# Designs tried in a protein design chat: VH-VL binders against a2ajx4r71to235. Part 21

Target 1, 165 residues: a2ajx4r71to235
Amino acid sequence: GRCNFEDRLCSMTEDQTLQPGWTRRSGIISNSPPFWDHNGNISAHFLALVSRVDSISSNLRSRIFLPTNDQQVCQITFYNFSSNQNGKLIAGLQTLCGDPIEHLWQKTEILQSRWERNVITVQSSQQFQVIFQAQMLATHGQEEVIAIDDISFSSGCLPADVCQT
Short names: E, the ipSAE of ESMFold2; O, the ipSAE of OpenDDE; V2, 0.75 times the mean of E and O plus 0.25 times the DockQ between their complexes.

## First folded at step 7 (VH-VL; framework fv_tislelizumab)

Design e4 (at its last look DockQ between E and O 0.05; V2 from the best seeds 0.00; counts 0 for: pae E 11.9 > 2, placed apart)
Fold by ESMFold2, look of step 7:
Structure e4 (fold): chain C 165 residues (1-165), chain A 116 residues (1-116), chain B 107 residues (1-107)
Amino acid sequence: as target 1 above (165 residues)
Amino acid sequence: QVQLQESGPGLVKPSETLSLTCTVSGGSISSYWVHWIRQPPGKGLEWIGVIYYRGYTYYNPSLKSRVTISKDTSKNQVSLKLSSVTAADTAVYYCARDKYSGMDVWGQGTTVTVSS
Amino acid sequence: DIVMTQSPDSLAVSLGERATINCKSSQSVSSYVAWYQQKPGQPPKLLINDASTRESGVPDRFSGSGYGTDFTLTISSLQAEDVAVYYCQQYYSYPYTFGQGTKLEIK
């Protein structure tokens, strides 16, 4: 039950590796949608992954949480935006320090470009991280955007620090 | 120095379409957000809408069904079309540049009167 | 729509005295408020952005303050050229909305 530094998750425990290609953007400085956050605030910031020339794939991961129990539900609430383009956003759970990501939620087709609120309930008998995976295929000269705002974890999501002794 | 100038007919008949042009000089419209704002005689200011760098537009919901804002980069112009006008659309119409810190450059305004 | 309500609607102040104009939003707009000055026959002129940041070239006697729902424009020593209508405006969300205006005149 120990994670070593050869594990991808252990190698990604530094804060500066938590946003691989995600940047803070606001509607007021954006060249493409969204031009406001999920509250309609054009000046407020959200996290955005933007691709124009090359295909891009990026993960955004949480801290480690303790196993869930049936007394307090662990819920993830977040808002997402995708341009009306071909891309996908997946929310997943990764147990232990190196297991494959289990998909909990997926948004692969966007018929309308607008902010959507999502709630995911997590059940895990092991320590875990929540992982957002975004993939966008290049469209040559057309910006494609996936944005996330207001990720929150309910009180049933109990923090744990590391998978090591 | 960037300057904006509104132009268009001063008189428009009810039920017709109001068309105005904002001409930008001393800069490029592809570098700025351009807003349209109007002010009825003796009254306050009403925001009409905005057009972004790459042509995305957002409109005041009160006018959204009747308004179109577009740009012509080759002429360095932004246009406003407001359909099905009534006397309530009589106002001074302004275009303004937004440079991320408020609307810092305004045109002189053009008066539009809607009457039969 | 976010309603911006100014008070007073009209204000008379003696030269060299302090003028205060208030603006209240119907919901929080954080610091995303601008103030404009408009003289007869002229377009509005931006004075203050981000609730308190003075635009370049605006005299030191103009200052803004506030956060959330309550905002204030202050002219510390009124000059003759300050006679105008003043508007607050939120740019927190679309549509942009303006206060109804405050007419400032010499007492």
Scores: ipSAE 0.007, ipTM 0.513, lowest interface PAE 11.9, mean pLDDT 78
Fold by OpenDDE, look of step 7:
Structure e4 (fold): chain C 165 residues (1-165), chain A 116 residues (1-116), chain B 107 residues (1-107)
Amino acid sequence: as target 1 above (165 residues)
Amino acid sequence: QVQLQESGPGLVKPSETLSLTCTVSGGSISSYWVHWIRQPPGKGLEWIGVIYYRGYTYYNPSLKSRVTISKDTSKNQVSLKLSSVTAADTAVYYCARDKYSGMDVWGQGTTVTVSS
Amino acid sequence: DIVMTQSPDSLAVSLGERATINCKSSQSVSSYVAWYQQKPGQPPKLLINDASTRESGVPDRFSGSGYGTDFTLTISSLQAEDVAVYYCQQYYSYPYTFGQGTKLEIK
């Protein structure tokens, strides 16, 4: 499956808190970078976590996937953007049996001010969700962003709610 | 914890302009859109309009000619102005945040009565 | 404008019984429907988002379903604290519109 955030969050879900979280944005409605999606489209949407005066963190999670197999590799491709000097983006696994998030990928120095493509391979003997965890420390006077776009799951990522063939 | 709070005069004379302010605490208005909704006494909810971060606004066509929504990011406030008010504009006015979905955080509302 | 029509306007249900509120849109709104609970003197409280996703802190007895034009809010086992007016709302397109509300009371 693919999620380019043109249809809300697609199959993704955000952990609900009373704090501001991920917002669906575009270059048109954003006052801070990025001003376009990963394809350079100003009208296209992406998901962004925005911080100005408050530290902020939020988790975005995928649907549940079945355990991976050796026949087809489960790969996750996504684009990320960051304008935060004190930000962190983590992609991890959370099994249905375990609460801790296993870090598969993370960036702590993501001040490139450009979209970056990432590909992650997932191996799990248990059902799992992919978690995108963004965290930013507050910086006064500046709006800072961590953004995600075009999350794609390869055919090796088998949804748990779909009949396995 | 994000909180919204409406404020403004509770009494407005007919033909005057209703002015309300939504103050956000515990978070930045830059992280979400802000809607205004009103509810006449004993009646349902009416969407007034919304303001995006860049200041783009969308208004209910029924109120468009009289409504102005603006924001002050420095104060973390969103404002509503409704001109030429009549008794029909008497209502509880709410501001609420939106992350491009349902409105998950609402202010407590402020009552505005239009009366001479 | 998209018209949201709730049914019934009022509903009385015994404690512990199922309460069902329906909402019909004048045109398809996909899954972009929210349900709110409003108690006297309080603002609306978001219960269900995207037609079927419960908000954090919302009891499991609340559930939402539907897609397109027909939506349903269900309270599997009515509790005393569930007495309120419930509203559906579409956020498919502007202007956002609400149902007229359903007053839920204990029988």
Scores: ipSAE 0.015, ipTM 0.615, lowest interface PAE 6.6, mean pLDDT 90
ESMFold2 (binder alone), look of step 7: mean pLDDT 93; pTM 0.950

Design e5 (at its last look DockQ between E and O 0.04; V2 from the best seeds 0.00; counts 0 for: pae O 10.5 > 2, placed apart)
Fold by OpenDDE, look of step 7:
Structure e5 (fold): chain C 165 residues (1-165), chain A 116 residues (1-116), chain B 107 residues (1-107)
Amino acid sequence: as target 1 above (165 residues)
Amino acid sequence: QVQLQESGPGLVKPSETLSLTCTVSGGSISRYWVHWIRQPPGKGLEWIGVIYYSGYTYYNPSLKSRVTISKDTSKNQVSLKLSSVTAADTAVYYCARDSYEGMDVWGQGTTVTVSS
Amino acid sequence: DIVMTQSPDSLAVSLGERATINCKSSQSVSSYVAWYQQKPGQPPKLLINDASTRESGVPDRFSGSGYGTDFTLTISSLQAEDVAVYYCQQYYSYPYTFGQGTKLEIK
């Protein structure tokens, strides 16, 4: 599946046990970067976590996937953006057994103020969710943004709620 | 159970600043966005603005020049200030929480009358 | 601003009958629409979000539908306690905007 956030969060869900923070934005509906999505479209939407006076952390979760197999590789592709950032973005794997989030990918130096494409390969012997965890330290007087756009899961990522043959 | 309660002077003179406070109980404001909405007597609803957990604010452009929304996490309160009020600002003022899927918990509202 | 226009402005329906309220947006708002019920002297109460998702505790007789520009709130069997003013609202973009309201009464 693919999620460009033009239709809500698609199959993604924000972890409400922490703090609601991710918001759908666009270049039109923003007073801070980014002012366009990963394609340069000012009207297109993306998901952003914005911090100003308070530190903030929020998780974005994918649907549940079945264990991966050797026949088809499960790859996650996504774009991320950061501006004037003192934080990090983590793409992690969490099994359904309440295990800690396994870090598959992380960016701590994300001050490029540009959209970056990322591709992650997932291998798991257990059912799992992909979790995007954004964490930003408060910077007084400045807005800091972590944005995500166009999350796609390859055919090797098999949804658990889909009947498999 | 999360509850919101608006408070402040019910009467404000023209040209003065309307100041209201939204006190949240049963939960932390750090877990919600908080909106301000007003409703003039016998009329519909007007969105004033919102403050995110991070402190990010967005205001209705129609009121932006006069509106300030802030919060005090230590007091679990959100504040609304509306400057240079006129009779047109007479309304019931509500604060409401939002978890990005609509404003699901509202205060009872507080009536503010602008009159000399 | 996105304009939300409700129809009708007022509606009288017999007890047990279906009540239908429509809401049209001036531009597509996807499914970012909420419906509220407001009774006299009370704040609005969220009934439906995401155009079709009932809020917790809302009776099954309430349903929402629509996507894009045309939305509908339906009460399958009107009850006496459903007398109120109903508002649609978009949260697709700022500023959030409400419909002008529909006054629902018992015929």
Scores: ipSAE 0.000, ipTM 0.575, lowest interface PAE 10.5, mean pLDDT 89
Fold by ESMFold2, look of step 7:
Structure e5 (fold): chain C 165 residues (1-165), chain A 116 residues (1-116), chain B 107 residues (1-107)
Amino acid sequence: as target 1 above (165 residues)
Amino acid sequence: QVQLQESGPGLVKPSETLSLTCTVSGGSISRYWVHWIRQPPGKGLEWIGVIYYSGYTYYNPSLKSRVTISKDTSKNQVSLKLSSVTAADTAVYYCARDSYEGMDVWGQGTTVTVSS
Amino acid sequence: DIVMTQSPDSLAVSLGERATINCKSSQSVSSYVAWYQQKPGQPPKLLINDASTRESGVPDRFSGSGYGTDFTLTISSLQAEDVAVYYCQQYYSYPYTFGQGTKLEIK
């Protein structure tokens, strides 16, 4: 599945550790970068974690997926944007509730001018969730943002939940 | 057609503040980003900073403690202030419009010399 | 800061021949590279954005290529008016940085 955040968090859920958490935002109302989504569309929404006063930390987690196999690759594609130099964004894997998050990808200490596309390959012998973890230190100044857009999971990422007839 | 023009004093004494103005004609600064770039005599280009149409700014870390970029939408102007100047700040100063895919319109440039 | 290194520093090419200017970044900048032409007494002029997209009004003989760390500006058939200094520039991250410039002359 693909999520462009034109509505809620799609199938992703948020672990709120500080308010405010992840919010839907568009370039139309943005006073700071990014001013467009990754396609250059000012009206399209992306998911943003925004800090001005307080330090913010939040997790965004996927649905549960079945163990991966060798026949089709499970890949996560997403776009990221960071307008801060003091925070980090991590993409990771968690297999059991309470297990440590395995870091698959991270971005730290960069002040981006443009969206960047990322592809992460997942391999897991157990059921898992994909976790996006972001944190930003308090700035007490200009607004700083970590943003994500267009999260998608390849066909090799098999959902654990299925409907029954 | 959008045009940019830098203006300000050509001679500035060491330790003083350099103040330049970029005046935009044929368009509104409320629609795009404006950068400042400088070029010392016979040398390459150095990016100073940017101001977005929202008023948000970023500065080159090498100059951050000394630089302020601001705008006046009623005059359609963007200003650069650089404090505590030295001879190393002698350069041609440009303002440029950013179309998101590069700086596509540049001012003619204004020469600033720092000397006593 | 991302360092942009051009090669060569200067280049002399016969009229009508191909000129090639290289630019290497110290880390990946994706496709976010622009090329500028600067003639004496003039501001830089944007030629190429996004590594390979030609600006409107720029002659077809100018082309750009590259992705990641290695970028190239090519002038397929050099003309007399192409004598200038050429700069590459990354706009992937702040601060924006320029190459040191390549002076192009007719041999």
Scores: ipSAE 0.234, ipTM 0.720, lowest interface PAE 4.4, mean pLDDT 82
ESMFold2 (binder alone), look of step 7: mean pLDDT 93; pTM 0.953

Design e6 (at its last look DockQ between E and O 0.03; V2 from the best seeds 0.00; counts 0 for: pae E 13.9 > 2, placed apart)
Fold by ESMFold2, look of step 7:
Structure e6 (fold): chain C 165 residues (1-165), chain A 116 residues (1-116), chain B 107 residues (1-107)
Amino acid sequence: as target 1 above (165 residues)
Amino acid sequence: QVQLQESGPGLVKPSETLSLTCTVSGGSISSYWVHWIRQPPGKGLEWIGVIWYSGYTYYNPSLKSRVTISKDTSKNQVSLKLSSVTAADTAVYYCARDSYSGMDVWGQGTTVTVSS
Amino acid sequence: DIVMTQSPDSLAVSLGERATINCKSSQSVSSYVAWYQQKPGQPPKLLINDASTRESGVPDRFSGSGYGTDFTLTISSLQAEDVAVYYCQQYYSYPYTFGQGTKLEIK
């Protein structure tokens, strides 16, 4: 399942908090980069975590998947916008509700004004969810953004429905 | 009233760089996106690219290896450079402002001929 | 790239009659379509934005409609000063693209 966020969060959900951070945004409405999605579309939507005067952290989690199979690779493909240094984007794995998130991928400090495509291979002997965690330090001045788009799961990522938040 | 005016040499040799300037009067380029568009003689309109008020640019993929758009806020000007020109680059070149509702103010255009 | 295809390429209409120009996009552009008029020897002039919103100073005889992939510019009663080439343009995504133009003439 590919998600381009034109229709909401697709099958992804944001963890319920008093300060939900991810918003659906397009380049037309944005006061800062990115001004378009990864295809150059200014009207198309992506998910954005936008800087604030206080630090924020928010998770976006997938549906539950069955343990991975050695015959079919479970891969996650997504695009992220890499233009700022004041936050982190982490892709992780959670095997039980409430267990600590195992980090699979992490964006580090890079200043770029471009969308990047990423591919992550998942191996798990247990049922799992994929978690995108964004963390952003407090900032002032112009709006800064961490953005993600086009999350897709390969055919080796077999759906299940065992654990939900 | 905002007005845009293109300027630059009307004749450019093949393989050289075309350089044009868009001068804004009656307003500030800090408030608008500025586009470059061209129109070959007797043909339709081709979008070249845009520069945002923030300085970010996007270029038509068909031209992006040859195009640079830049601005000078102190002079209220936007510049277009197109390298390695050929006869196919002969056109009227327009700059236009965009306030998110289409390109509502256009310059009068400047004719550029590429010939040896 | 989103292709904007206009029809017809050329149109001859009697004074006072209705002129209709169609524009079809290769994928949905929502309502982010503009129409431009270009009179001979002049730069394009924005007539319609957001598919149907008339720009200030544009006569009431010009109207636009459509959503998604199919768009129409209508001139309800053609006048002599309406002789021009008309372009549709999407601003849904970069690169911005124009239709090939429709030349409107008086019969």
Scores: ipSAE 0.007, ipTM 0.471, lowest interface PAE 13.9, mean pLDDT 79
Fold by OpenDDE, look of step 7:
Structure e6 (fold): chain C 165 residues (1-165), chain A 116 residues (1-116), chain B 107 residues (1-107)
Amino acid sequence: as target 1 above (165 residues)
Amino acid sequence: QVQLQESGPGLVKPSETLSLTCTVSGGSISSYWVHWIRQPPGKGLEWIGVIWYSGYTYYNPSLKSRVTISKDTSKNQVSLKLSSVTAADTAVYYCARDSYSGMDVWGQGTTVTVSS
Amino acid sequence: DIVMTQSPDSLAVSLGERATINCKSSQSVSSYVAWYQQKPGQPPKLLINDASTRESGVPDRFSGSGYGTDFTLTISSLQAEDVAVYYCQQYYSYPYTFGQGTKLEIK
């Protein structure tokens, strides 16, 4: 499946916290970078986590997937944007049997201010969710952003709530 | 729990400047967009303007020439100034926080009457 | 400016019955629509954001739908405490604009 966030969060869900979390934005209405999606479309939507004076952290999680198999590789493609100097974006794996998030991919201390394409491979013997965790330390006087766009799951990523043939 | 509270003179003379303060408690004003909205007696809601996280402001074009919104982070306050007021500016004035998904916390509002 | 037009201006519904309020925007606002409930002497209360997302603490009987230019707030089973004026609002672009309001009463 693909989630370009043109239809809200698609099948993604955000963990509820006391702080504002991921927001669906576009270049048209955003008050901070990015001002376009990964394709350069001003009107297209993406998800963004914006830091202010307070540190912020938020998790975006996928639907539940079945254990992976050797026949079809489960790959996740996504684009990320970062304008923060004190932030971290993690793509992780969380099994249904454990709380800890296994880090599959992470980007830290990078002020790229551009969209970057990422591809990760998931291998899990257990049902799992993919977690996108953004963390940003507070920076006074600055508004920093971590954004995600166009999350795609290959056919090897089998939804647990879908009948498999 | 975040709370907003409007304060200021309830009576302003015509041609004078209306000045209100929105005091935020339970959270930093810099963590939210803060909007000002007003509601004339028995009427609907009118958006006045907003101050962004960064301090950038945008005002309703209908009021832009008369409106100034600012913030004082040290006091955790957002201010509204509306100059050259007339009777048409009589309303309940609200401040509200926004995290880009609607105004989820509002002050109780403060009534401002423009009268000689 | 984007004009938000609600219909009807006033609505009387029997207790336990469905109440439906519509909101039309003069141009597409995507899903950037919020619904507010305002009771006398109180500030507006956010019920729905992003057209269909119910705010925390809001009863399940409240629901929002729509995308683009046509939006609907539905109260599946009207309760006495639901008597209020309801406003739709777009936050797609500045200036933010509200509908004129719909007064909901018990029949």
Scores: ipSAE 0.006, ipTM 0.586, lowest interface PAE 9.7, mean pLDDT 89
ESMFold2 (binder alone), look of step 7: mean pLDDT 93; pTM 0.951

## First folded at step 9 (VH-VL)

Design g8 (framework fv_ramucirumab; at its last look DockQ between E and O 0.05; V2 from the best seeds 0.00; counts 0 for: pae E 14.4 > 2, grease 19.3 > 18.9, off the site)
Fold by ESMFold2, look of step 9:
Structure g8 (fold): chain C 165 residues (1-165), chain A 117 residues (1-117), chain B 107 residues (1-107)
Amino acid sequence: as target 1 above (165 residues)
Amino acid sequence: EVQLVQSGGGLVKPGGSLRLSCAASGFTFSSYWMNWVRQAPGKGLEWVSSIYYSGSYTYYADSVKGRFTISRDNAKNSLYLQMNSLRAEDTAVYYCARDSYYGMDVWGQGTMVTVSS
Amino acid sequence: DIQMTQSPSSVSASIGDRVTITCRASQGISSYLGWYQQKPGKAPKLLIYDASSLQSGVPSRFSGSGSGTYFTLTISSLQAEDFAVYFCQQYYSYPYTFGGGTKVDIK
C-alpha cells in the first residue's frame, strides 16, 4: 500500500545502526529544504534523515514480499529529496535473510534540490525485502537532509509472513 | 538503568590542570555523542564541548578552545575532559550528558571544579 | 553564535496556575530546541525535545510549541514539584546555547 508518513513509518521498519535515525518532518518544522512535501504541502509529513552534528547511516526496510511473477509485476514508487552533496541514497533488494543487498537504484549527486519521483520494477525468483539505505557525513553549523515520501508498492508486491531459508 | 557517574573534580590553582571523568552504564555508549555542560555558581548553563561517537570529531565553546580536551574510551564506556590552563571563570559544576539526536536526555550528577588562588 | 532569549526571567505562581515560558532564537533553528528543568542542587532534566515532543516519563501537563525563532513551554496546571528553573537550549548548530533560565517560584 501507500505511505504518506502521516502515520510514522507505515509498514516500513528502520534498521537503526546509528542514532539519530529517520524522523517524520514537515516543512513547518524545517528551517532548510525541503520546506514542503512532494505535493507542496508545508504541513504534510515526510521521512527525513538529518545530519546536524553526527555522521549517520540508516536503513529503511520493507516487509517481506513473495517472489514476483509475469502477471503481477512488483513496482515501488517513491519520491526523494536531497540537499546533501556528501550523502547518498540507494534502494536495494535483499532476497535471503542476511544476504548482501543488491543495489537497484541510486542517487549520489545533487543534480537539483527538488522532489523527484522514482519507479523501480522488482524481479525476484525468491522472497525479498526492499531496503532504502542512506548515509551522510557529519557536518556542523548547517542541517543537511535526505528525505523520502510516498513509498508505495504495486499490487504485484505480495506480502509474505516469513523470510524463507 | 541508564547512568552517567562523574568523578575528578576539586580545587585547583589558576594555571593548573584537572581531568574529569564520566562513566556510562546501561546503554550502548559508542552509539552516542557526548557533551560537557557547566554551570557557574548561581548562573545558567553553558555548553562546553561535544565529541562524536567514534571520538574522531570534537567541538568546543570559544571560552575553552585550546585549553580543554574532550576524549572518550569506548572500550571502557568512559568520557573525559582534560582541563588545562584553568582560570577563575572556569569555576563551575561540570555535567556530562548523553546527546541523543533529541537533546541531552541523560545527565551525570555533576562535579564541582573550583579555581582559586 | 545563536543567542537564546528566554522570558520571563522569573515568575511567581500558585499550585494549579497555567505558566508559559518563551524562548526566542536570534536565528532560525528549525525545531532543534529542548526544554530542561533544574531543581536546586540537581542536574538538568530533559522535558521536551524537538520543540514539542514530550520526553518519556514527563507529565502531560508539560507541553512545548514553536519552530524557527519562537518557542513556548507551557505548564497547564502547576504542581508542587514544578517549582524549579527552566532552560531552553538550541542544538541546531555549535556552539549549543541555552536561554538564561526562568525561575518558577511558589507565591
Scores: ipSAE 0.006, ipTM 0.488, lowest interface PAE 14.4, mean pLDDT 79
Fold by OpenDDE, look of step 9:
Structure g8 (fold): chain C 165 residues (1-165), chain A 117 residues (1-117), chain B 107 residues (1-107)
Amino acid sequence: as target 1 above (165 residues)
Amino acid sequence: EVQLVQSGGGLVKPGGSLRLSCAASGFTFSSYWMNWVRQAPGKGLEWVSSIYYSGSYTYYADSVKGRFTISRDNAKNSLYLQMNSLRAEDTAVYYCARDSYYGMDVWGQGTMVTVSS
Amino acid sequence: DIQMTQSPSSVSASIGDRVTITCRASQGISSYLGWYQQKPGKAPKLLIYDASSLQSGVPSRFSGSGSGTYFTLTISSLQAEDFAVYFCQQYYSYPYTFGGGTKVDIK
């Protein structure tokens, strides 16, 4: 599956929090970077977590996937953007057993004002979700952004809610 | 078996219209971006259009923008390409192709479109 | 738009030969490159994705390498069934673009 956030959150879900969460934005409606999606499209949408004064964190969850197999690799591709050096983005795996998030990928020093493409491989003997966790430390009057776009799951990532034929 | 089966196409005069269809089977159609790619006789491949899996977002090559419309019906596992204001340079074999984001890994058999007076 | 330039446009080689095809991008595309094989009258077939990953079911004699702007497809030992046209394609950004193709003839 592929999600570029042109249809809300696609199949993704955001954890409920009391803090501002991920917002669907575009270059047209944004007052701060990024001013375009990963393709350079001003009108296209992406998902952004914005903070001005408070520390903030939010989790974005994928659909549930079946255990991976050695015959077909499950790979996840996504783009990330950051406008600051005080943010952290984690791509992790969480089983349905409620285990802590296993960090598969993390970025603490993200290139400013640049979309970066990332590819991660997932291996799990249990059903799992992929978690994108963004964290930003409190700032003083400076708006900071972490953005995600165009999340893609390879054919080796088998949705649990889809009948296998 | 994962496959794409195409239909439509044929001979049309300049300025005419055609509609291509692509029927998917063997996979969850609604979970994939889909593409149209064309190939003029004896020439290379040219990307034509892409559509988001929900159909909410589309991309077009500049050469067809404003004339072609890509659409899909996920309930029917079908992809479409409406081609209007056809030109001689649109003459080509048109392929539908599944986008895995790691390349186009499943292709239809192709449909010939000939635009000629 | 990102232009993809393939070389050579054609190559004639004998069975067992090592064949190398090059693809250059007009700008950096990281590893977002696929290689396709197309036989006469057939649809293209994906061989390599992400520059160097072998698509399932593709013989190991096919390999890909490169990143940024320079990429290669290699057939380590050419077989008779490898007669075809090969294309590179970038999927770094829209519009997607293909190389001009390389025709491999069996000598």
Scores: ipSAE 0.005, ipTM 0.582, lowest interface PAE 10.1, mean pLDDT 89
ESMFold2 (binder alone), look of step 9: mean pLDDT 94; pTM 0.953

